# Designs tried in a protein design chat: VH-VL binders against UPF0292 protein AF_0905. Part 24

Target 1, 124 residues: UPF0292 protein AF_0905, of Archaeoglobus fulgidus (o29357)
Amino acid sequence: MEDYKPFFEAIDELKEKSENGWVVVVEGKKDVRSLRAIGVSGEIVVFTGYASTADTLKDRKVIILTDSDAKGMEIEKGLVEALKTYGKIPDVEIKRKIFSNVRKEISKVEEISAFYEKISGIEL
Below, E stands for the ipSAE of ESMFold2; O stands for the ipSAE of OpenDDE; V2 stands for 0.75 times the mean of E and O plus 0.25 times the DockQ between their complexes.

## First folded at step 8 (VH-VL; framework fv_cosibelimab)

Design f3 (from s38 with heavy chain Y102T R103G G104K D105T; at its last look DockQ between E and O 0.28; V2 from the best seeds 0.00; counts 0 for: pae E 5.9 > 2)
Fold by OpenDDE, look of step 8:
Order: sequence, then C-alpha cells, then structure tokens
Structure f3 (fold): chain C 124 residues (1-124), chain A 121 residues (1-121), chain B 112 residues (1-112)
Amino acid sequence: as target 1 above (124 residues)
Amino acid sequence: EVQLVQSGAEVKKPGSSVKVSCKASGGTFSDYAISWVRQAPGQGLEWMGRIIPIFGDANYAQKFQGRVTITADESTSTAYMELSSLRSEDTAVYYCAREGYTGKTYYFDYWGQGTLVTVSS
Amino acid sequence: NFMLTQPHSVSESPGKTVTISCTRSSGSIADNYVKWYQQRPGSAPTTVIYEDNQRPSGVPDRFSGSIDSSSNSASLTISGLKTEDEADYYCQSYDSSTYHWVFGGGTKLTVL
C-alpha cells in the first residue's frame, strides 16, 4: 500500500494553522468546499486579484493554497509579490507539502476532499 | 467600458526626460496593474515595467532599471511613466495597458492609444 | 529568463489558413499562459487569444491558439483568412522567475 502519512501530516498542519487564525487563500468556491469537507474550519479567502486579495490579507497570517498547475503557480507568484509590498510573507510550503506527497494523483485543491476520503478509507 | 487615454506626442532632446500619462476610466483603477510597453518605429513590442496602483511600487524591466519611473495617482486614476536620459533609440510609441484578470490569469485587456515620443538633436 | 521567438513574416491568400509559431527558449511553454495580440497598422494592439486558446468576446472563432509541449511552442492559427487580418501578431508570456512580461518579436502577416 502507498504511504500517505506525509499527506495527512500536511493536512493536519493546514487545519491546525487555520484554527489558529491563519487565513487560507484559494482560487475558487469549489476549493472552499473541498477544504471545508476535510475539516478546515478557519477563514478561507477566494482570490479576486492581486491588489484586492493582498489588501484583504495585509494584516493576517496567510497560507496560499492554489492549484499545483501552471494557473495556480501564476496566481501564487503574483500574490506573493503583492503581499510582499505590505511586508507580508505568506506560507507557500503547506501547498508544496500537500501536493508533493500525493504522487501527482491530484493537482487541484478542489480534488483534495475526494482524495482525502479515498485514502482515509484505505487506512481504516 | 474601460478606457485608457494617454497624453499627447512629445518631442525631446537627448539627455532630457519625458513623462507620459495614462488616465483610466470606466472601471476600478487600484486593483488592476498598469504596464508600460513601447514600440520603436518598425520594431516589436517591448515591456518596460508595471505598477499596481494600490501598492505604489513598480517593477521594471532590467533594461530600463534606473532610467524609468512608473507611478500612479489613485485619486485621478492616472498612471505615469517617466523616462530620463533620453537618447535617439528611445524614439518610440509608448503604450499603457491594463492587466485584466480572467479568473485564471492576466492579460493586457485594454490599451491606451499610444504616445509618440521623438528624441532628436 | 526566456525569450519568445516568432517568424518575422508569413503570408497567405484570402480564405486560406495560416499558423504563426511562438517558441520559448527555456522552461516549459506550459508553465505560463500564452497570450496573442493583433496590431493593425497605426493602431494599438488588441487581444485575440488569452489562456493559450481562449478568445475574448468579439474575436471570431477563426482565431485559435494551441500549445505544443514537444516543440515548446505556442501557435496562433487563423482560418478563413480575411484582408482585415493583415497585421502584426505578438505572442506574450509572463516570466514568473523574473517578474517580467515577455513578448515575441512579432510576426507580420500579409494577406496576398
């Protein structure tokens, strides 16, 4: 069986930080639903643009969790740049931890919940 | 509808500076980056730099670092591009362009009409 | 950083199909979305393709974009060529490593 322990640890870290006031930035509403389904309970912000999103988050601890594809990378890079103008350094490592430990089985945040359920069932 | 209206043509001497304006209307200003692109006669498009008005800080192409200054005035919805130490090679049409967001990426969705800057001795 | 290379010129008769290539020098062409701009003589550029293959409203469906990872290139295809299609065409992509917008050298399309 495949070892998904690192994936679960990354998800647990996400949930913990979320519960402790970190804001998670995602690309769309489907992403929000996916993260809620796995137990992310803190504030989640949907990306609306560089300035608007950065302005919303300028005083917050931020996790950027965009898709692990070309689109997600562009949004991540641009948002990081925007947040830096406020002296904000977001957490971009949780995203890496999540997607690097799923062996490219998923690349979209909206896929996380279904994948989580699948592998959780296997682990039980 | 969104419109970008630029200042008029300029004729400058070598060594002088030029400041081109780009006034936006018909949409929000602060949330959209404004890029500056120039085009020498018979040549291609060349990106110079970009500013996100709400942040005030600009990024510049390496070629123009130290010689170009891009600013924005949110109160008037106007972006500016100032190029100093002008030389004949700076003769070009200068465009401002808005970086529109599609929900996935950005592209130059609206352009100014262009401003011809002629540098001649 | 990378460069985008386009052919200097292409030509074709009305009603035919023409393709303009845009080759990325380093990195993957798929790392960032490719845009295409049309510039008619004496006018500012206008967008004909964004997100590799999407057309803005008002752009006819005879304009299409594609990506070829094997050649690390993007292509703009214009079918049913019309005289009003005569223009310069530029590909564009964002270099996220340098935070620069990169344009291709441009291609002059002549309708014979």
Scores: ipSAE 0.023, ipTM 0.707, lowest interface PAE 3.5, mean pLDDT 93
Fold by ESMFold2, look of step 8:
Structure f3 (fold): chain C 124 residues (1-124), chain A 121 residues (1-121), chain B 112 residues (1-112)
Amino acid sequence: as target 1 above (124 residues)
Amino acid sequence: EVQLVQSGAEVKKPGSSVKVSCKASGGTFSDYAISWVRQAPGQGLEWMGRIIPIFGDANYAQKFQGRVTITADESTSTAYMELSSLRSEDTAVYYCAREGYTGKTYYFDYWGQGTLVTVSS
Amino acid sequence: NFMLTQPHSVSESPGKTVTISCTRSSGSIADNYVKWYQQRPGSAPTTVIYEDNQRPSGVPDRFSGSIDSSSNSASLTISGLKTEDEADYYCQSYDSSTYHWVFGGGTKLTVL
């Protein structure tokens, strides 16, 4: 159980920030469903392209929560660069905290809800 | 409709260089990476490298590292591929392709028409 | 880092079903999504499958893709084969360790 405390703390931080107006950016609709299932209640935006996504977020507080694999890191890097042109610094650390202790079990945001249910015993 | 229009065929001597252009229209150029793929006569597809225009970094296949330069000009929505130190083995059709994003991954959703580069002495 | 191996050629009669394999040499085929491209003679390639088994708009549902973890391979299946399907077919996947695209060697489909 203690091996997963950082994971649960990061999920709690994500949920708190989402409730406080931070917009979460994900790769697809299955990620949205996964995050809703664990209680992320605020706005979630699906990535559609670097410039287009950055433009919709230019006046918002942003958490980038793409998959923890090479493709997801590429999307994150590009979106960080796109938001930089608007003077925005998105939060990329919550993703690191979520996946750092569970990398061998999951790497995709869509897997979070099922994993959460598995290790917590809580029905989602 | 998204279109990728490439520059015309080239005939080059060994040791020279070639620069092929790929002009995108009908979409947001800075949203997607552009890959370059070549195909020698009667052969398969070979990925050369890519650029993501919004941050300007290019990635190259190891085989082409040091000989290929891929750039992009956001103001004209045009990507370029320059191959130097040409050899006869570089005779091929060179394609640009846009890396379209799905909800979870990329694929080459639009391709240019191809540019034949012939290297002969 | 890995290679994608396809048969050099396959052939089948109109109306029948053909399957083209794509075997990954190291690492799991399931680690990255597989894409399939069709190239008719004299034309640029076009996509027929992405995300292992999804079709772009306009691709008929007789084109399908699948993954077989036990053989570490992907497959493109074309049912109701038409003479217009005669083309070269390439599988593709992403190498996460090098951040590079990898193409299979290609398969020439001949419609008898």
Scores: ipSAE 0.032, ipTM 0.676, lowest interface PAE 5.9, mean pLDDT 89
ESMFold2 (binder alone), look of step 8: mean pLDDT 92; pTM 0.937

Design f4 (at its last look DockQ between E and O 0.27; V2 from the best seeds 0.00; counts 0 for: pae E 3.8 > 2)
Fold by OpenDDE, look of step 8:
Structure f4 (fold): chain C 124 residues (1-124), chain A 123 residues (1-123), chain B 112 residues (1-112)
Amino acid sequence: as target 1 above (124 residues)
Amino acid sequence: EVQLVQSGAEVKKPGSSVKVSCKASGGTFSDYAISWVRQAPGQGLEWMGRIIPIFGDANYAQKFQGRVTITADESTSTAYMELSSLRSEDTAVYYCAREGYYESGKTYYFDYWGQGTLVTVSS
Amino acid sequence: NFMLTQPHSVSESPGKTVTISCTRSSGSIADNYVKWYQQRPGSAPTTVIYEDNQRPSGVPDRFSGSIDSSSNSASLTISGLKTEDEADYYCQSYDSSTYHWVFGGGTKLTVL
């Protein structure tokens, strides 16, 4: 359990920011369900394209939580670039904190809830 | 299905520039990243850079920074790669590739490749 | 940044199993997913493995991918080797520190 302390701390930070008006951007609907299951209660936006997503979020505090795969990283980078056109700098550290501390046991946001349950022993 | 069709072979002199085109069809264009990858004869694949067409902002491999320009024309769904100050070492097949696609609320890891464009640089 | 190193060539007889390695020079091979491409002469590359060990539709299960953190390498394994498997194979990963896509040097597979 101690080995996953950083993971849980990252999740707690995610939930806290979400409750304080930060918008979380994810890749798909399964990701939304996963995050809701662990208690993320704020607004979650599903990526619909670089321009459209950036336009939607240009005036918001943004957390980018895409998958820890090549495509997810590309989306992250592109969305960061898109948001910069509006002078916006999103939080990309939450994602890093989440996935860097799970030793690639999971790499997709949709896997977070099941992993959380498995590690914590708490049924969601 | 998405298809990428590139312009024809080029023969260039050292010091000149070449501009290769990549026309996309069968899908959307503006919100998908397009990469350029080259391959010298008998050599490996080398990533050069990528562009997101709707923003027109390209990122380049450090090796080609300042010498390569990647652009896109949304009206024609065409991406371009221009390489300047050509040298013999630039002789290669140049590929465009789209990074992936979205379906049913999920992103997918699949690439689409052009047929390649041979650029020959010789005096 | 990092480099991906592959053997220049490998060869084996039909029906046998071959393994192509892809070693990352710095950072952990597990930090980013590895993709494998197959390239036949005169053709563009096609994906045979993505996300370390996933096969695209149409790729036979003779192809498999794995990661070995102890050697900081990825491996492409081809079992039941067929003559049609003769091609160049490239590994690819993403350098998140530099935002670069990185290819291995490629491996020429010859079916004897």
Scores: ipSAE 0.225, ipTM 0.774, lowest interface PAE 1.9, mean pLDDT 91
Fold by ESMFold2, look of step 8:
Formats: sequence, C-alpha cells, structure tokens
Structure f4 (fold): chain C 124 residues (1-124), chain A 123 residues (1-123), chain B 112 residues (1-112)
Amino acid sequence: as target 1 above (124 residues)
Amino acid sequence: EVQLVQSGAEVKKPGSSVKVSCKASGGTFSDYAISWVRQAPGQGLEWMGRIIPIFGDANYAQKFQGRVTITADESTSTAYMELSSLRSEDTAVYYCAREGYYESGKTYYFDYWGQGTLVTVSS
Amino acid sequence: NFMLTQPHSVSESPGKTVTISCTRSSGSIADNYVKWYQQRPGSAPTTVIYEDNQRPSGVPDRFSGSIDSSSNSASLTISGLKTEDEADYYCQSYDSSTYHWVFGGGTKLTVL
C-alpha cells in the first residue's frame, strides 16, 4: 500500500467515463494500446494537430490524456484552447489524478499498463 | 504538401531591427508550432523561440528574451520573427521550422524548414 | 537548462564507421527523445534519426542512433561511410523544464 489508491480510483473513473461516451485523446498508438490493456473500452483518438483534433471532437465529451511531462502539458494547453473556440471544456483532471504521486515512477500514458500490472500483481 | 517560404535577405545597420516572414502553404497553419532557428556563419544551430498559432503567444530562448518577438497571422498563414537592437554578431541565416508529429509514435521534430533568410548587420 | 555537447569534428575514410556523441549536461538523456539532423553547406538541416533510433523514409539503414544512460549521451553511428555523408550533424532534444528546444553544438564530418 504505497498509497496507490488515488491512482486506481482515477483509472476506474477513466474507464467509467469511457464506457459512457467520453472520448479520450492521447498522443500516440502506444498510448492506445496501454489504455486498452487496462480496460478502457470507449473511443480513443490520437492527437493529429491542435485545430484538426479540436474540429474532430467539437461535439463530443473529451478527456485529454497526454503525457505528464512538459510536452504533454503543452499539447494539453493548446488542445484546451482549441476546444474552447467551440465552447467545449474537456476533462483535464483525470490525467492529474492518474499521475499524482506516481510521476517519479511514470510520466507517460504508454507506461500505465505495465505500471498497473506491477503494483496490482495482475497480468494484463 | 507543406512548404515554408521566407522573406529575402536583408542588410541592416547596428541598432536597427529586422522582421523576417515565414509563409506556410499546404496543410493547416494552426495545427503546428513554428520555431525560429539561427545559424551564424561557420557556427551551429541556435533555437530562438516558437509560436503556436492557436495560442497567439510565443516563448523564447533565454538568450533572446527581450530582443525577439515572434508573432503569427492565421489569415495569411504567416509567422514573423523580429529581432531588435541588432549587433554585428546577429549576422546569421535565420530559419523557420514547423514542429511535426508522427502517428505511430510521439516524436516531435522539425518536419519542414524554410529556405533560410540571410540577415547581415554591418555599418 | 541543459546543454548538448558534441565533438567539434570527426573524420574517417569511405567504407569505415564513425560514431558522433551527444552528451547532456544535466537531467537524463532519456527524459525526451533525441533527434539527429544532417546539414550540407548552404542547405537547411534534414532529419536522419528521430525517436532516439528511428530512421525517416529515405534514410539509409547504415545510419543508426542509440542512447547510453550510463554516460548520459546519445550517439549517431554511420557505417559504410560514403563521400556524400560529408556534412554537419546536430543532435536535438527538448528541455522539459523550460519548454525549449536544445541543439548540440554540431559535428563536422569529413570523409576522406
């Protein structure tokens, strides 16, 4: 119990929202694979650019799940601003909850599935 | 396909300013950050700063903070770099470059470069 | 704020192998992907390695990249050197603390 409860609760929230029509935006294909491995079953979109991604998602409920590093936060900020032009407010808090207390161990979405397996003992 | 075309060479006096343009054609201008990189004769590449057109703001390398202004005009798909208080050591080729992303990975690299603009600072 | 240090120049004969190093001064080289550019005189740089060790389409497989965490460095290796490989080579990485790009100082490769 290294106090990973917030991490698991955030993953459960992510999975629940994904099942309920929220679209998850990630940086790359390896992130998609990682999220599928832990049971995220809804639509996942790979970032292709600020305006093009925002236009694709302008009528959807969106979770931004970019890496928890400087570049991932830069992409998040830009995509939030782009979606704002359509009056959309994406969820950016699930990312914060997932990486809170674990950022020294992982910072990339593609690392989530292996880390989840490691701290839970469940092979995915 | 994407192309970046820069304004022509300039000769400037010390203490003046220069504004170099970088017009993007092909693709969507708002999707990508535009960086500015300079190279003095016989020297290496030096990153100056960038703008992400959606933001309308820029960030700058510490060395150039206070002397450089980078802007973008989405209606003309053109980025600009203005360098003030020019000195002889500012003589260089100035490049604009677009940051790119690969679908299969999270690589970020300059996928398109402008042809370069020679700025000569001499009295 | 970190620097990337490269040797100023390297030289080698056609058919041989060279390695160009790129050492990061602070923080881990593995924190962000390393990219390598080739620049011929009078031309803009072109990418020869991205994501530490991947080649863009059209770059020969004799170009390879690697990361060595113990020396906190990246390396560009060119095997089977050809005279057309004569150019300047730059490494590049992202400074996560400032959101800035950092270039190495550049290495002049002479094929003789």
Scores: ipSAE 0.272, ipTM 0.758, lowest interface PAE 3.8, mean pLDDT 88
ESMFold2 (binder alone), look of step 8: mean pLDDT 88; pTM 0.883

Design f5 (from s38 with heavy chain Y102S R103D G104R D105G; at its last look DockQ between E and O 0.74; V2 from the best seeds 0.00; counts 0 for: pae E 3.2 > 2)
Fold by OpenDDE, look of step 8:
Structure f5 (fold): chain C 124 residues (1-124), chain A 121 residues (1-121), chain B 112 residues (1-112)
Amino acid sequence: as target 1 above (124 residues)
Amino acid sequence: EVQLVQSGAEVKKPGSSVKVSCKASGGTFSDYAISWVRQAPGQGLEWMGRIIPIFGDANYAQKFQGRVTITADESTSTAYMELSSLRSEDTAVYYCAREGYSDRGYYFDYWGQGTLVTVSS
Amino acid sequence: NFMLTQPHSVSESPGKTVTISCTRSSGSIADNYVKWYQQRPGSAPTTVIYEDNQRPSGVPDRFSGSIDSSSNSASLTISGLKTEDEADYYCQSYDSSTYHWVFGGGTKLTVL
């Protein structure tokens, strides 16, 4: 459990920011379910395209939480660039903190809830 | 309905360049990546490269590095593929394709009608 | 870097079932989703399968996709074969190591 302390801290930070009005952007509906299961309660937006998603979020505090794979990286990068057109700088560090501290056991946001349950012993 | 309409057939001499256009309609151009794929007569599909319009930067297949340039104009919803130093082996139908986004991934959900480029002396 | 290998051609009678294989040379076939495209003579390709086994709207359920990790291959299966199914079929996957889309060599399906 102690080895995963940074992971849990990152999750707590995610929850806190979400509760304080930060919008979390994810890739798909499974990701939404996974994040809800661990207690993320704020607004979650599913990616629908670079321009449209950026336009939707241009006036919001944004956390980008895409998968830690090639596709997720591309979406993240593209969305960052899109948001820059509105002068918006999203939080991409939460994602890094989450996935960098799970020892590459998971790479998808949809896997977070099951992983959380597994390592915490808490049934979700 | 989403449509990709490409420019007309081209006949080129070896050593020259060709620029093919792909105009998108019926959707949000800047939401999707555009790929270019070619097909030589009687041959298979060959990926050439891709651009994300809002990005501006393109990614190319190694085979075409230094010889192909892919660009996009958001104001006209048009992608372009320019191939230089043409040779007879470049004779092919060139397709643009949209990389559609699904809940789980991408696939080429819409294709242009193709542009025949003939390279001959 | 990998290649996708398909049989050059397959043939079958109407009403029967045909399977087209797509074998990945290196890495796991499951690393990235496989797509399948149909190309009729004189036409642009159209998607028949994406994400290994998903059908786009308008594609009949006669078309299905599967993955076999043991053989590191994907398969397109067409049941109740119709004359209109005669076409070239291409598998496709993404090489995340090189950032390239990779097509198979294509398979010509002849309906006898």
Scores: ipSAE 0.442, ipTM 0.835, lowest interface PAE 1.0, mean pLDDT 94
Fold by ESMFold2, look of step 8:
Structure f5 (fold): chain C 124 residues (1-124), chain A 121 residues (1-121), chain B 112 residues (1-112)
Amino acid sequence: as target 1 above (124 residues)
Amino acid sequence: EVQLVQSGAEVKKPGSSVKVSCKASGGTFSDYAISWVRQAPGQGLEWMGRIIPIFGDANYAQKFQGRVTITADESTSTAYMELSSLRSEDTAVYYCAREGYSDRGYYFDYWGQGTLVTVSS
Amino acid sequence: NFMLTQPHSVSESPGKTVTISCTRSSGSIADNYVKWYQQRPGSAPTTVIYEDNQRPSGVPDRFSGSIDSSSNSASLTISGLKTEDEADYYCQSYDSSTYHWVFGGGTKLTVL
């Protein structure tokens, strides 16, 4: 009953920013595959370490899309601090928007594509 | 090659403090957290706490809150663990370990050689 | 807060298969990835399984890991058991409520 409207709007915002040069940071390869399946077409990088990942992204606009669990928040916090060294403020709100209404269902980025397919009825 | 080299064995009196060092080489120090794990003679592994050097804050197991201090010096790529108010029960081998990351997998991918701390009356 | 419970010891003959269990006391075993460490006498531990069932480079494929949600446990399975596998084995998981690592009590594996 439209409780998933914010989820779909957040996915649309993610896709739009990705197409406009924002780089998405994820925790692993399965996350990349999940995001590609729902149409995120821009650059996606996998976290490899705080300083190394931040150095790769220092000249880019960044969306941090780690899992909505304790470890994912820890990575987010550390990466935000590392990017701050370069004067960068990454987007951490798209993750909040994606997961805020669906935490009872999913918490991992790798789960997004299957969940999207389930609630939309669209085969990906 | 990544290496974690710890300071040498210590013999301490009850009520004193010990500070163990863990120097990392062959990697990017600020990429990873450093954990401290101890093992009393004949006993299992016990996690004490960790530090993430890039933001300098440490997190401690409840058992050690108030007695342990974990710090890091990025300029020397060295982590430190200080345990105060030593008791005989603190006699153990103390390990540092790097929290590695590989495609979503977190694990202690490199361990120091261990530092024996003996607390004797 | 949770505990990870392992049997104190297990034993099995060379060439056979042994399974070491790791049961989580509260919360779901699937909440966080489980790691397994091998420790030989006098040495620092080394990782044999991470991310529930992944092997670091150099770990033989006869080491495998699995999760059983119905018993709320993880398992380390060693097939084709060799004398060199005699060691202590520890499971480990992350406590997301405290941001702490939790070790199991350890299991002594004897190859008879």
Scores: ipSAE 0.334, ipTM 0.775, lowest interface PAE 3.2, mean pLDDT 89
ESMFold2 (binder alone), look of step 8: mean pLDDT 89; pTM 0.891

Design f6 (from s38 with heavy chain A33T Y102S; at its last look DockQ between E and O 0.76; V2 from the best seeds 0.00; counts 0 for: pae E 4.6 > 2)
Fold by ESMFold2, look of step 8:
Structure f6 (fold): chain C 124 residues (1-124), chain A 121 residues (1-121), chain B 112 residues (1-112)
Amino acid sequence: as target 1 above (124 residues)
Amino acid sequence: EVQLVQSGAEVKKPGSSVKVSCKASGGTFSDYTISWVRQAPGQGLEWMGRIIPIFGDANYAQKFQGRVTITADESTSTAYMELSSLRSEDTAVYYCAREGYSRGDYYFDYWGQGTLVTVSS
Amino acid sequence: NFMLTQPHSVSESPGKTVTISCTRSSGSIADNYVKWYQQRPGSAPTTVIYEDNQRPSGVPDRFSGSIDSSSNSASLTISGLKTEDEADYYCQSYDSSTYHWVFGGGTKLTVL
């Protein structure tokens, strides 16, 4: 079977949740551009700090989509803890699904659109 | 206008402890990790450890594990570093630095002025 | 854990170009971003390069950074060397396995 089926399924889940009011948190503007290119249409917020980002998102449904590296995992943990102080539990599983079978090829959210284009054959 | 202001110089005897403060202003204290770095006279920079205020957790370089304690007080926007069982080789300038962030990287974007700690009998 | 090794000192004349190396002992230099700090005598360090090759606001464009995976090293290059560039320079990288920062040993730059 294809190495990338879980990747595409996770992208579909991300897009569906984004369309249904979930806010996606990313590390930077290049990540926003990458996600827009693959069709993520809802609100995307760039991380600005643990407390300040959590305050912005305290009344929202949140997906954390930081890079799949040590710093991205650190940001994820800190933001999860900050959101818990407001009684919010963000989705961290979509990130795991996106990167689980592709870590040898990409680890950064900004790389997703080019990788998607390469594997799918669809010009974005 | 971010500033990190450290406590003043200290003279300590061997075997005692020192606690250096680092007061942050010009930003949200809980947004940033605070690291501590020291520099012995004529020597290079040594990273000692850090605290992430939103976690309340610290971690330490292996060399200092067991002798250093790093804490934070959100109500005063102040981080603290305490080094115990002081020896003459702990004579150094101690810096706090905040870990700023950008797309894809953390780096030390603001440094305190440094605190000279002299360990001498 | 890994070490970052820098030359002890380098020297060069005003107007010339100098390159300071930073070699990682184990694992890949590309695993984590490299930062460079300048420390003038009696002062706290300041950042001159982050994200391998990015300059903070206010750092002159004569400072540049690069990565060479084949030699497992990073480099800081200073062109158009000025007397105020005389300082100690430190590279730094992150140890992902421990969440620790690692500094290089430092390089003393002398501008004659």
Scores: ipSAE 0.179, ipTM 0.734, lowest interface PAE 4.6, mean pLDDT 89
Fold by OpenDDE, look of step 8:
Structure f6 (fold): chain C 124 residues (1-124), chain A 121 residues (1-121), chain B 112 residues (1-112)
Amino acid sequence: as target 1 above (124 residues)
Amino acid sequence: EVQLVQSGAEVKKPGSSVKVSCKASGGTFSDYTISWVRQAPGQGLEWMGRIIPIFGDANYAQKFQGRVTITADESTSTAYMELSSLRSEDTAVYYCAREGYSRGDYYFDYWGQGTLVTVSS
Amino acid sequence: NFMLTQPHSVSESPGKTVTISCTRSSGSIADNYVKWYQQRPGSAPTTVIYEDNQRPSGVPDRFSGSIDSSSNSASLTISGLKTEDEADYYCQSYDSSTYHWVFGGGTKLTVL
């Protein structure tokens, strides 16, 4: 459990920011369900395209939480660039903190809830 | 409806360059990645490279590195593929294709009509 | 770095079922979703399967996709074969190690 302390801290930060009006961007509906299951209660937006998603979020505080794989990184990078057109700098660190502290056991956001349940012993 | 309309057929000499255009309509150009695929007569599909307009940068198949340039103009919703140092083996129909989204994955959901490029001396 | 291998051609009578295989040379076929494209003579390709077994709108349910990890292959199955199904079919996958799209060699389906 000690080894996963940074993971839980990252999740707590995610939840806190979400509760304080930060919008979390994810890739799909399964990701939404996973994040809801662990207690993320704020607004979650599903990616629909670089420009469209950026336009939707141009006036918001944004956390990008895409998958920790090549495709997820590509979406992240593109969305960052798109948001720059509006002078917006999203939070991409929470994602890094989450996935860097799970010993590469998971790489998809949709896996977070099951992983959380497994390591915490808490049934979600 | 989304459409990709490509420029017309080209006839080129060996050693020359060709630039094919692909204009998108019916959607948000800057939402998507554009790939280029070619098909030699009687042969299969061959991926050449792609561009993410928002990035501005393109990546290419190793085979075409240094010889192909893919660009995009967001203001006109148009992608371009330029192939230099043409040889007879470059004779093919060249397609642009949009990489559409689905549940975090991509597939070529729309294709241009193709542009025949003939290279002959 | 991998290749996708398809049979050069398959043929069958109308009303029957055909299966086209797509074998990945290295890595797992399940590492990335497989797509299938149909190309009728003189036309651009169109998508018939994405995410291994999903059909775009307008594609009949006669078309289906599957993955077989034991043979490291994907398959396109066309049931109730129609004359209009005569075309070339290509499988496709993404090589995340090289950031390349990879096509199979294509399979010519002839409806007898």
Scores: ipSAE 0.385, ipTM 0.819, lowest interface PAE 1.3, mean pLDDT 94
ESMFold2 (binder alone), look of step 8: mean pLDDT 91; pTM 0.931

